# VHH binders against UPF0145 protein MJ1413, part 1

All scores and structures are predictions.

Target 1, 103 residues: UPF0145 protein MJ1413, of Methanocaldococcus jannaschii (q58808)
Amino acid sequence: MGGMITTTTPYIEGKKIIKYLGFVHGVASVYVTVKYYEDVKDAYERALRESEDTALIRMVDNAKKLGANAIIGINSNYAMVGEKGDMIMVGIYGTAVVVEEDG
Below, numbering starts at 1 at the first letter of every chain, in headers, positions and changes, except where a header shows other numbers; Kabat numbers aren't used for antibody chains.
F, E and O are the ipSAE of ESMFold2-Fast, ESMFold2 and OpenDDE, as the mean of both directions, binder to target and target to binder. V2 is 0.75 times the mean of E and O plus 0.25 times the DockQ between their complexes.
[cut] marks letters that were taken out.
The coordinates of atoms that the task and the answers printed are left out; those that the model quotes come from them. Centres of patches stay.

## First folded at step 4 (VHH; framework vhh_brivekimig_d4)

Design s01 (from v2 with T101F)
Fold by ESMFold2-Fast, scan of step 4:
Structure s01 (fold): chain B 103 residues (1-103), chain A 122 residues (1-122)
Amino acid sequence: as target 1 above (103 residues)
Amino acid sequence: EVQLVESGGGVVQPGGSLRLSCAASGFTFSDYAMSWVRQAPGKGPEWVSYISGSGGDTLYADSVKGRFTISRDNSKNTLYLQMNSLRPEDTALYYCAKGYFVRYSSGTYVSSSQGTLVTVSS
């Protein structure tokens, strides 16, 4: 009952890539709202974390729909959007693959 | 026409320093937040730093906090990035971006600017 293996590497040591399923991505955006108990930097860091978590989950979901059990070559892009940079956007992408034990 | 021209990149040894500049034209510079974005070979673009239109607020990516300083001179329509304690992993093309960061097309930064190359090598 393993979850999706996610890695920035182009291969997984001890695993054999048996099928390439193609490009997958996930995109998320979060508006920055400052809580009374945090400073502006903490609010942006929280928004970035929330956006990244959502983007990762969406990418994993897209890979699962293709029948993947791993995503390799993962990279991420970050942007602050809106006239005042009040929204954090994250894009995460990689290659969906099927892997099995090597040997 | 919005124009952004980066300069100040070069080759530097680990632990060295560089100061990047971005000359802006075609818009009211002081009305917009500005950002620095970098793209390392084989990697997606990474946001580096942000400064508000007034210069009163700044934000940094965790990878550069304490080492890089963003600043601006609204009278000269110029954005700066002071980079200290440079590391090999800072090697990238550096781009400046108007307050609304333009989304990437085909997985790369879509900009009329050429960027400025920073190479940190031993």
Scores: ipSAE 0.000, ipTM 0.087, lowest interface PAE 18.4, mean pLDDT 79

Design s02 (from v2 with V102F)
Fold by ESMFold2-Fast, scan of step 4:
Structure s02 (fold): chain B 103 residues (1-103), chain A 122 residues (1-122)
Amino acid sequence: as target 1 above (103 residues)
Amino acid sequence: EVQLVESGGGVVQPGGSLRLSCAASGFTFSDYAMSWVRQAPGKGPEWVSYISGSGGDTLYADSVKGRFTISRDNSKNTLYLQMNSLRPEDTALYYCAKGYTFRYSSGTYVSSSQGTLVTVSS
């Protein structure tokens, strides 16, 4: 057991890539709801954070199912969709790999 | 400052149950997703479960799916982990974390909290 290394770089400094497992992704969407104590700007920022966190975890879960211990080359896309831009969508993707354990 | 205080750990036999709690302060709890992370002796940290800020979305590691349930009470700034059908392999220090991100040094989960110890033994 161990944590998943996630990086936007196509390599991990000081670690050899043992195996390339392939493309992984995570997608999430969150409807923006404005709480009574917050401004619209704060509500959108909160929705973006929740959507991004969920997309990232879904990608990590998918990578773990492939046997990965790291994801490299991570990139993300953001969109506001719906009739009034009231839904935040985040797509995050990368390459699942197996890297050498810390020694 | 962000403060997270875990509690509820203990010693149980295989098949037993425990409910962990995490009291949060120093941030607007309901605005952030929360996670549970565990670290067994001599192992790296393992993400266990996630819950969105609203509580509407949850995710679980495959090793705990169907046995653990994450929940939160935003009125009390508290995160919970209900652990059922416990196995010896669930023995670990359990930490709550803000969002998905957790901090660790090589070989050890490092947080501002003490964690709560769960020991599953015969």
Scores: ipSAE 0.005, ipTM 0.313, lowest interface PAE 11.2, mean pLDDT 82

Design s03 (from v2 with V102W)
Fold by ESMFold2-Fast, scan of step 4:
Structure s03 (fold): chain B 103 residues (1-103), chain A 122 residues (1-122)
Amino acid sequence: as target 1 above (103 residues)
Amino acid sequence: EVQLVESGGGVVQPGGSLRLSCAASGFTFSDYAMSWVRQAPGKGPEWVSYISGSGGDTLYADSVKGRFTISRDNSKNTLYLQMNSLRPEDTALYYCAKGYTWRYSSGTYVSSSQGTLVTVSS
């Protein structure tokens, strides 16, 4: 099987959009934990990367369940939540589509 | 230079178990999510499982959910896949992949490693 095409662009060059399946998103949240060998900023950057990766794969899984082979118009939103701002939440969203496959 | 070396494959009967390992080097392992990917003979690659950098989140393909467990030891820069209740259709070359990039952008796994072969037969 081939992979899922993911892009921030509203189209995929050289591929016709056959079907629009609709809005898809993935949300993830990670508590920030500072390890003894890292700065607070490094801990936040690590938590952000983890949250981003998890949100993206959840969005892709949701698109796959709709029968998509691509996601276009991808964008992301970030929030610090929790009473102490100690949790990073990332939402990633886009439009699930079916595009022409290579012959 | 990013290096990933898979091991632990072998021949096992249906219903058996195997544990795969992936030794990572050349990058800060704990900062990146990791995935397991497999390619059965004559087929394209199939994503199998995902684990976040901290190990706090895991995801599985429907075909392996409940049978496989992904884990990691960040102190040893090692990724694992515990495979239980193996079926003939699990026969494939298994690769580890950095992050989610391979899963979403290309069907081609590019690594100096040849993966580790798992054969389920009786």
Scores: ipSAE 0.000, ipTM 0.335, lowest interface PAE 10.4, mean pLDDT 81

Design s04 (from v2 with V102I)
Fold by ESMFold2-Fast, scan of step 4:
Structure s04 (fold): chain B 103 residues (1-103), chain A 122 residues (1-122)
Amino acid sequence: as target 1 above (103 residues)
Amino acid sequence: EVQLVESGGGVVQPGGSLRLSCAASGFTFSDYAMSWVRQAPGKGPEWVSYISGSGGDTLYADSVKGRFTISRDNSKNTLYLQMNSLRPEDTALYYCAKGYTIRYSSGTYVSSSQGTLVTVSS
């Protein structure tokens, strides 16, 4: 939010790209913890969601620092890391751009 | 109905050993991580140890590392705590809890189960 458009598409319908600002990236990692009110699968799903949300926020913040109002071509990678496979790491990346209305 | 019943406490001399048991019922035991928590007389509760549902991962408080071993038998729905080289400071009410880990929290989970008393005295 804050006016930032995020999309996996290489363009935004109804907008024109007026400036390419370059590669942007966000990384987050979350330890998987099993709370007393959830089962193991719910804990992993929650950790993935938390990691995804944090990575996206960090990428958006990096794009805003460049002066972008949109990120296109977004893609992500997921991994279980650590000796026990007990941490979920998410990397999310895309191209920061400035867009405006067509016309 | 979820039930956890601790047993195995008693009075031992310093340097002695005890094995605590926690019998679980009312849920699919192997799907849940388990923890041991203790509360010494006049002190707040302290997390002691954690074991994952499969038993593949274990964690210990620094105060007990190398002396205590957490284990589980999923075929018997039972959690264990093997306590070796016991010290007077290990005197506490011990109880088991479904779930809990210190990875997110710096605090101790407080269980409502009855617990089992361990007294180390000489």
Scores: ipSAE 0.012, ipTM 0.159, lowest interface PAE 9.1, mean pLDDT 82

Design s05 (from v2 with V102L)
Fold by ESMFold2-Fast, scan of step 4:
Structure s05 (fold): chain B 103 residues (1-103), chain A 122 residues (1-122)
Amino acid sequence: as target 1 above (103 residues)
Amino acid sequence: EVQLVESGGGVVQPGGSLRLSCAASGFTFSDYAMSWVRQAPGKGPEWVSYISGSGGDTLYADSVKGRFTISRDNSKNTLYLQMNSLRPEDTALYYCAKGYTLRYSSGTYVSSSQGTLVTVSS
């Protein structure tokens, strides 16, 4: 589906889980580079946002491949890695499920 | 104000090609990931492709992998979608979006843009 329900909760109000498809995750890493027009704080925030966006879409793409229309129990981990701590790594994970209206 | 203007749609026969463009303004384009989303008449929005702010990472829906290529020109504040080997099921209004937008209900994709129409017919 074009829409994917994503939530940190283990349930979706008004919906019934009809199938559990399993664990899904997305991982991304982005090097922090400081542009001439920004300070270091802004560069880290931009890299974090880019890494987070990439991790999230990878998780959603993986869930779609399993036939899911929702991801529940979403959580995330953040780390700084690399030679100088200049790479931001984000891991986002959850459980892919198929939901339908409560009937 | 964030402004996104799509163009490049049209009518093509199956197997044809089109290149869509999205002109961005009102934000620092290179700082944000961008996506293409499409909506067929009577259906909910479907995410098509994603590109990171630097252009270093790209992702595609399985339905378009190997046929579509997303790219960007940060010097021109422009996002592109090269569509090859078009199929009737690719018929939709195509929208560009800032970042990755998740939607959990059916209906119109939230955008101030009109999108660009792609029709694939014999």
Scores: ipSAE 0.005, ipTM 0.312, lowest interface PAE 10.7, mean pLDDT 82

Design s06 (from v2 with T101L)
Fold by ESMFold2-Fast, scan of step 4:
Structure s06 (fold): chain B 103 residues (1-103), chain A 122 residues (1-122)
Amino acid sequence: as target 1 above (103 residues)
Amino acid sequence: EVQLVESGGGVVQPGGSLRLSCAASGFTFSDYAMSWVRQAPGKGPEWVSYISGSGGDTLYADSVKGRFTISRDNSKNTLYLQMNSLRPEDTALYYCAKGYLVRYSSGTYVSSSQGTLVTVSS
């Protein structure tokens, strides 16, 4: 598959779901490190973006392996782990489906 | 603006190797994940590989696992793809993309590049 429709909505306007392939997820974790050219807020935002991007790609890869062309109902959970709160964990999940045009 | 310039493509025989490069400018390279994407003649784009901004995480399409290696040199703002054991099926235009394969509802890659052609033929 060259592309994947990903959405937080439970349906895609103009498309019909022809197969439900099941639950898919991606999980990633990244240590927060503050670089010399950024402040702490920017470091956390960068780590969160990296974790989210990695988790999303892993979820999409898992959906592609099932033969999906779309993921619906996408949601995400974020956690800072450890006593120092220095690792950001992201879990992104949804339902892998096959969709086609209504008309 | 984001600028990406690919190089290193060419004609190679099956079983050969090539190393692709992507020179990035217009953004803080180390802060962004990067991807390699290819498009074979008559087909849609296929995501090939991903690397996180720090280089700590890499992902590969099943079709290239064990043969291709993605890497980056953040001091040079350059992304690489080492391609080994090349097959005729790897013939495609290869381009690099800032960020990841898909963002929510679009199903499209973020790329401003022209790509570099890889042809695997006897």
Scores: ipSAE 0.000, ipTM 0.259, lowest interface PAE 12.1, mean pLDDT 81

Design s07 (from v2 with T101I)
Fold by ESMFold2-Fast, scan of step 4:
Structure s07 (fold): chain B 103 residues (1-103), chain A 122 residues (1-122)
Amino acid sequence: as target 1 above (103 residues)
Amino acid sequence: EVQLVESGGGVVQPGGSLRLSCAASGFTFSDYAMSWVRQAPGKGPEWVSYISGSGGDTLYADSVKGRFTISRDNSKNTLYLQMNSLRPEDTALYYCAKGYIVRYSSGTYVSSSQGTLVTVSS
């Protein structure tokens, strides 16, 4: 299978959108676990990155299921949830499209 | 309810080996780093080893580095500690801990489990 182009822009320079497949998103939640060799700040940053990566992968997989080869207009929302703010939740969303070289 | 049950301890001679197990329940095991902690008679707890939730990162106290190996089987919710080249100073109650070391100005928290006793003596 071809690669997936992901962008926050509403179009891709040098590409033509030939089909709009609709809204896609990925959601992930990661509990913050502080390792003994890291500060609380570093642990939260690591958990945020892990949650972001997982959410992005899930969004890409959902777009692939629709037949997309690109996702445009990507945006993200972040939340700290749970009684202690110890779970980071990330939602990433965009529009799944099919693009081809601009002819 | 979080439950941790340690096993595998016993009496061995110096230079011997033991493998400890920790059976976890009541939480999503793969989401949490796990640690082994030991407490020698009359002393406070000493952190021994850590493993990330994925198993990709491991860390060891200098006193056990090169002799102990931490591992986990997320499909069985089980944490392991392979202990080789055991020394009398390794004699302690060993217990597993869920998650991280919490860095407080007031101290460190560990599991309230019973632990498993390791005695290294001739």
Scores: ipSAE 0.000, ipTM 0.081, lowest interface PAE 16.8, mean pLDDT 79

Design s08 (from v2 with T101Y)
Fold by ESMFold2-Fast, scan of step 4:
Structure s08 (fold): chain B 103 residues (1-103), chain A 122 residues (1-122)
Amino acid sequence: as target 1 above (103 residues)
Amino acid sequence: EVQLVESGGGVVQPGGSLRLSCAASGFTFSDYAMSWVRQAPGKGPEWVSYISGSGGDTLYADSVKGRFTISRDNSKNTLYLQMNSLRPEDTALYYCAKGYYVRYSSGTYVSSSQGTLVTVSS
């Protein structure tokens, strides 16, 4: 592969950080809609999955634009907003870096 | 079992257009985001485009922005990539992927398939 490395850890085993490019994040929000074939619980789980996936890929895209090949220290925040808790919001963030093989 | 089958590749001249399709089965298609990824000969895989499960959110690699359009038809379990203003640099094997969760993997796609070849040559 040789694609973008993503991790919640502050370093990557076997890799050396050669450049810090700074803070990156991705945010997404999705309204919960219930389909005829699902329960309310399933609808919320689907909306969470969609929000999480969109937030994550937006963060990765932002890191790529900075020239990063890895994101470290990834963390996430989740919220249900609106009077009925009918919108799921996800924020994911981390530090964009450039890494190379150690040795 | 997740199955993804790409089609629509071919040989076109620079400036031409192609529409790729990905037929999905074995999962609830509308519940998952989908991506297009390509790999040029001798190079690593490059993420091309993303679409959320509902189709409400899309994202594109800078190299294809303004030229490619990702879409989906959830009633037909099909993902599409409309490619316009094709360039020789777009020559690659194109794959569709179920989601793109990178939290637990470095640039790894949740699922991939056989791919479809696109050649841009005059």
Scores: ipSAE 0.011, ipTM 0.409, lowest interface PAE 8.9, mean pLDDT 82

Design s10 (from v2 with Y100H V102I)
Fold by ESMFold2-Fast, scan of step 4:
Structure s10 (fold): chain B 103 residues (1-103), chain A 122 residues (1-122)
Amino acid sequence: as target 1 above (103 residues)
Amino acid sequence: EVQLVESGGGVVQPGGSLRLSCAASGFTFSDYAMSWVRQAPGKGPEWVSYISGSGGDTLYADSVKGRFTISRDNSKNTLYLQMNSLRPEDTALYYCAKGHTIRYSSGTYVSSSQGTLVTVSS
């Protein structure tokens, strides 16, 4: 992630938004699988972390394609879907922008 | 009473193939996901593969992906594991298990059956 600022805030302290590039998102789906050395709870937490990381990376990649150097207003949605609630689906979204120093 | 009976294990050379079967009874087979779990000598259980009740979704452990194929025949209440390109590290007692990977707890075996022994040696 060199050069991309990601934040849940609607602005970045000390930065000026000079261009709004629009909505960006990343979606990831990870099946929960339990390794022999972990409990079900640990497996879910690992799957959630993996899906979050993948969704975030995909959102950042999409923002880079638009020419952004920051994403603001980031939010996330989580769902457990599939047979027996065994798939973690994560959607992460925000607004891709170009920012520069404010002074 | 849920009953699972594994078969198809044996002794095979590295690079060889085996097909395991699991005959299920005592429940509506097509309503449940099924898994294969193995336990190597001196080690804890390792989840190997998963198949959804319909057969539409399959998952594999990284150690077997590309070499093993899980399948099921709901008309025969039978689960299968096709094992290709077998390696010495695949040597283990193989169990089938009713239900999803989410319901498997580490440190316990997930099958009430005897399992089927697979030995890969030269």
Scores: ipSAE 0.000, ipTM 0.097, lowest interface PAE 16.9, mean pLDDT 79

Design s11 (from v2 with K98R)
Fold by ESMFold2-Fast, scan of step 4:
Structure s11 (fold): chain B 103 residues (1-103), chain A 122 residues (1-122)
Amino acid sequence: as target 1 above (103 residues)
Amino acid sequence: EVQLVESGGGVVQPGGSLRLSCAASGFTFSDYAMSWVRQAPGKGPEWVSYISGSGGDTLYADSVKGRFTISRDNSKNTLYLQMNSLRPEDTALYYCARGYTVRYSSGTYVSSSQGTLVTVSS
């Protein structure tokens, strides 16, 4: 994520958007595994954080491949899936852009 | 499609041993923790044992601790339960499941598989 600006806002104050590169997303899924020292809710929360981090990294990498230096309009969707609802799935998406320091 | 197929059950005398297997397909087996759950005739489901995706962490119900050993072979997509010193109270239909099954403490276990029957009788 070196140098990549990520935001839920539709623009970055003080930075002019000079090019729109398009839609980017990252998807990750993590199975919930409960350690002996934690309760079930803590395990689900840990799996959620792991899935979020992985999805964000994947989205940033996809934006970098397009030549972006920022992602705007970021949003996320969360689901519990799998046979027992024991998998956390996270989708994170946004618009990859190039911004300059001249707004 | 995700499939779990249990095998290895049978009839044994008290003090005997059995090894159960669960063949997994349709998913990346090593990414998933696995559990064994059993349901005795006329009783609710009971969680028996847990193993992490890597095999590094294992947990056991107090009723089986020291007698049962859970293991996995990720190269064969197979989960195992080695059952030693079997007792009549171990008589049950045994199921494998993905993840930690602490939620299966009462009622009927819902499974897409048939399970494997273990009967301990003299």
Scores: ipSAE 0.000, ipTM 0.083, lowest interface PAE 15.5, mean pLDDT 79

Design s17 (from v2 with Y104T)
Fold by ESMFold2-Fast, scan of step 4:
Order: sequence, then structure tokens, then C-alpha cells
Structure s17 (fold): chain B 103 residues (1-103), chain A 122 residues (1-122)
Amino acid sequence: as target 1 above (103 residues)
Amino acid sequence: EVQLVESGGGVVQPGGSLRLSCAASGFTFSDYAMSWVRQAPGKGPEWVSYISGSGGDTLYADSVKGRFTISRDNSKNTLYLQMNSLRPEDTALYYCAKGYTVRTSSGTYVSSSQGTLVTVSS
């Protein structure tokens, strides 16, 4: 239990990698919309966070389908697209692995 | 070859402060966003903070917002994390990670495998 371990590091401190399952991806895009309670800067910060969270969740789901309990070496790319940079697209990828369980 | 070296961790009492540093080399530092990530004992990694390549944009995890400040000095190729009002739950290995570029540019990132240990205990 404890869910999926996700990290940008090439290993997880205190846990041995016992199997490499291969590359996994997650992609998300979010339109930037300014809410009544925020300025433009806050709207972009929120959109970036939302897009990153969604991409990560999608990658985790793909790793779970492979039988992984961890993703290592996570990398992200993002771009602001549209005439005013009004859509944030995030691609996230890493290596799905099985690491030693606690106990 | 991307190299990131974290420093500044230590043992501090609750309510104390620490300033972490990350020395970067092997890439054009100012072109890349940077992040701080932490891993508490027995838990998975948690993203902490983000700063754009120019330093103009910053983001924080809700757990640290208002207490931590991310900054960078592009002339020194160094990333910082000022940690104030530290709590026992902030105890973790802290890693810096090369990250994204803003606007129409995108970049890949890798994190340091070393990290710097922060222990908050009385």
C-alpha cells in the first residue's frame, strides 16, 4: 500500500530496484482562464499546477497497468501554446519499476 | 552532462530556519526552470517548489506556501530554498531538479541523486 512512488531521481533511497518495466508517459493540457479572485499571474500558476498534476496522474495510471510500484527518472516538458500562450501543455515521462517493499 | 549538488541541510528545532543551495553545471542554467523535491522517511517524493528560468514565476506546494521561498542567482548558477517556520513534517531529503522552460520552449530535467538531509526535531 502507500501507492505509487514517483521521483525525478534515478533511484529511491533505501529501496532496491528489482525489475525495470519500461517507459511511461502522461500528457495534459489546460486552458488558462482568469477567475474573479485572481490576477493573470495567479491564473497561469494555477493552470501550470493543474496541468502538471493531471499529466502525473495519467503517467501513474499507465505505470500501475504495467504492475509498477514506482516511477524513477521523471522528466517533464511543457509549452505554452496559442496566440497569447493561453494553453499550457505538459508531457511527463519516466521509467516504471518494481522496488523492494517495506518490511 | 547535467550536475546538481545540494547543500545546506542540517538539524534544526521546530520554528527554525535553513537555507538550501543547489549548484548547477553542465547546462545553460538561466534557460531552465528549476524545482525542489523532497522525500520524507518511508514516503514517496513530494514536489515542493518551482521557479522559472528568469525567476519571474514561482509556485509552491500548499504544505510550504508562505513558509518557503524559492530563488535563484543565474550569475552564480545557483538555486536556493529559504525554509522558515520549519515543522517536524518538513523532515526529508531535499533534491533540486532541472526543469521546464516557459513560453514556447520546453526542456527535460534530471534530479541529483545525492540530496541534502533536513531534520526538524526538538
Scores: ipSAE 0.000, ipTM 0.115, lowest interface PAE 15.0, mean pLDDT 77

Design s18 (from v2 with Y104F S105T)
Fold by ESMFold2-Fast, scan of step 4:
Structure s18 (fold): chain B 103 residues (1-103), chain A 122 residues (1-122)
Amino acid sequence: as target 1 above (103 residues)
Amino acid sequence: EVQLVESGGGVVQPGGSLRLSCAASGFTFSDYAMSWVRQAPGKGPEWVSYISGSGGDTLYADSVKGRFTISRDNSKNTLYLQMNSLRPEDTALYYCAKGYTVRFTSGTYVSSSQGTLVTVSS
């Protein structure tokens, strides 16, 4: 199937884990720039969302390369980098698995 | 040590113009957003304007929009505020500030310097 199930839970209700493929992660960073139509607060929120989305896509791509159809135990961390060129970095990680219907 | 030195203030008539400067040292100027903040007599700090490190993005308080222009010269480590159509309510001590500020948060990233005084009166 083309869809990837992503969850913070260690299992998926109604699904059986038939194979553990291992650790997967995605990392992204985005510089905060303020557009004429937004406040600084909006720019930070946009940068964080862009970084999160990119990190998630990269993790999902890595899981697909392993043959996974789900990622469980997902967690994420982010940091605003230092005092130079304001940058948001996001790391997202989980366990790639193969699942099927449970009964 | 971060040093910010404001200059260019003075006494002007309503409708007049002034150009403020802020000379920066002690950090890589082009890597940081900069802001102008002002404090009128007996009032708290008010954020005035913002410019990104590259100069590509700017923001202004509604009270100054269309009258003030923020700019920077990264080759000279200098921040500017061009103030046109000055009004008595623009009378304040003006500070430059290193880094980002939020539109709704006052007093963030103010300079530890004396600022530069702008007085608009007849």
Scores: ipSAE 0.000, ipTM 0.104, lowest interface PAE 15.0, mean pLDDT 79

Design s20 (from v2 with G99D)
Fold by ESMFold2-Fast, scan of step 4:
Structure s20 (fold): chain B 103 residues (1-103), chain A 122 residues (1-122)
Amino acid sequence: as target 1 above (103 residues)
Amino acid sequence: EVQLVESGGGVVQPGGSLRLSCAASGFTFSDYAMSWVRQAPGKGPEWVSYISGSGGDTLYADSVKGRFTISRDNSKNTLYLQMNSLRPEDTALYYCAKDYTVRYSSGTYVSSSQGTLVTVSS
């Protein structure tokens, strides 16, 4: 099988939560660098996507270590950090659970 | 039309090394994170490693941490996986993946590329 179900909802339709494993999160940061073919706005949006993707993967990895097959109640926080406000930091968190088919 | 072509696989003895390459075309390579995913015979896909578009962030599965190194050359639109201290359990078909993330509910990877076969055997 494989795969990790990820959702912002507090439950998964058609699934039964059989175990709550607790809080999980992932944090990532990416420096903004502007490519010759883009403007500053595009560079920040690209850095945000990279940071978000990295944070999500880290959260999933942490949930897998707990034995989870799903993460529910996912939320995110975004910040501009660094000396020049030139680093995007993303924190993503949720609740790791074990789910099975409702029948 | 995204195209990814993996190469560099082969047969190697335990403890050996291989370097995999993934040639990308059809998209702005430097704008996208890339991952390596493997599928062993009879098993589902397993995420192996991740690199951000800029190359500034890398992540590794616990099973390969300290042995594998992911890198990219954005000027050549090429992704690499340097595999050291190979073990029999690393035997799998290796795929590179554009935008492998948990944004999709399944967390699973689907590739239209052929992949490159790595066999670790003595």
Scores: ipSAE 0.000, ipTM 0.271, lowest interface PAE 11.8, mean pLDDT 82

Design s21 (from v2 with V102M S105D)
Fold by ESMFold2-Fast, scan of step 4:
Structure s21 (fold): chain B 103 residues (1-103), chain A 122 residues (1-122)
Amino acid sequence: as target 1 above (103 residues)
Amino acid sequence: EVQLVESGGGVVQPGGSLRLSCAASGFTFSDYAMSWVRQAPGKGPEWVSYISGSGGDTLYADSVKGRFTISRDNSKNTLYLQMNSLRPEDTALYYCAKGYTMRYDSGTYVSSSQGTLVTVSS
């Protein structure tokens, strides 16, 4: 496990936000390539998942560099880019914070 | 039933090398990114490295960049971590994880991981 709390909510139940470190994001782009054992829909879904995972880890890494132990208000945006719409780009963003037990 | 079985840990002197393996089953391995995470004694978990499902993208923590290499063999459903120039601070229990597990608090994705212990001491 990673030791970073990630949530779409604006707060974390049972935790107190003691510092706001600011906006963080991660962006990833993945080309859609169709493997012999899958159809085009499956290839796009796989590329989307890969792009999402890469964007998320980049966002978390950026938050860690700021000294955060949590990211709140996470949201994501998706785009199809490239000459033929053959690349999936995902941007994931949120607010890096430091939280501690509220009790 | 997602199963991840780590191996390859051991005791090594500073400057030495080890190669960790993670045998995966219960899912289509090539369709998922994989990560290595470690937990040193008395410290919280630290993400170490990431590899995309295709192997086309890799990422490393600054603490291991240039020394560790993540790779995968999708035909064998196996993830690897080649660790070179090992330092005492690399001493930790190493886990492999499906995807980027920090995304999900609840989870089947790491339930079978017991980790493999790496000790770097002189």
Scores: ipSAE 0.005, ipTM 0.314, lowest interface PAE 10.3, mean pLDDT 82

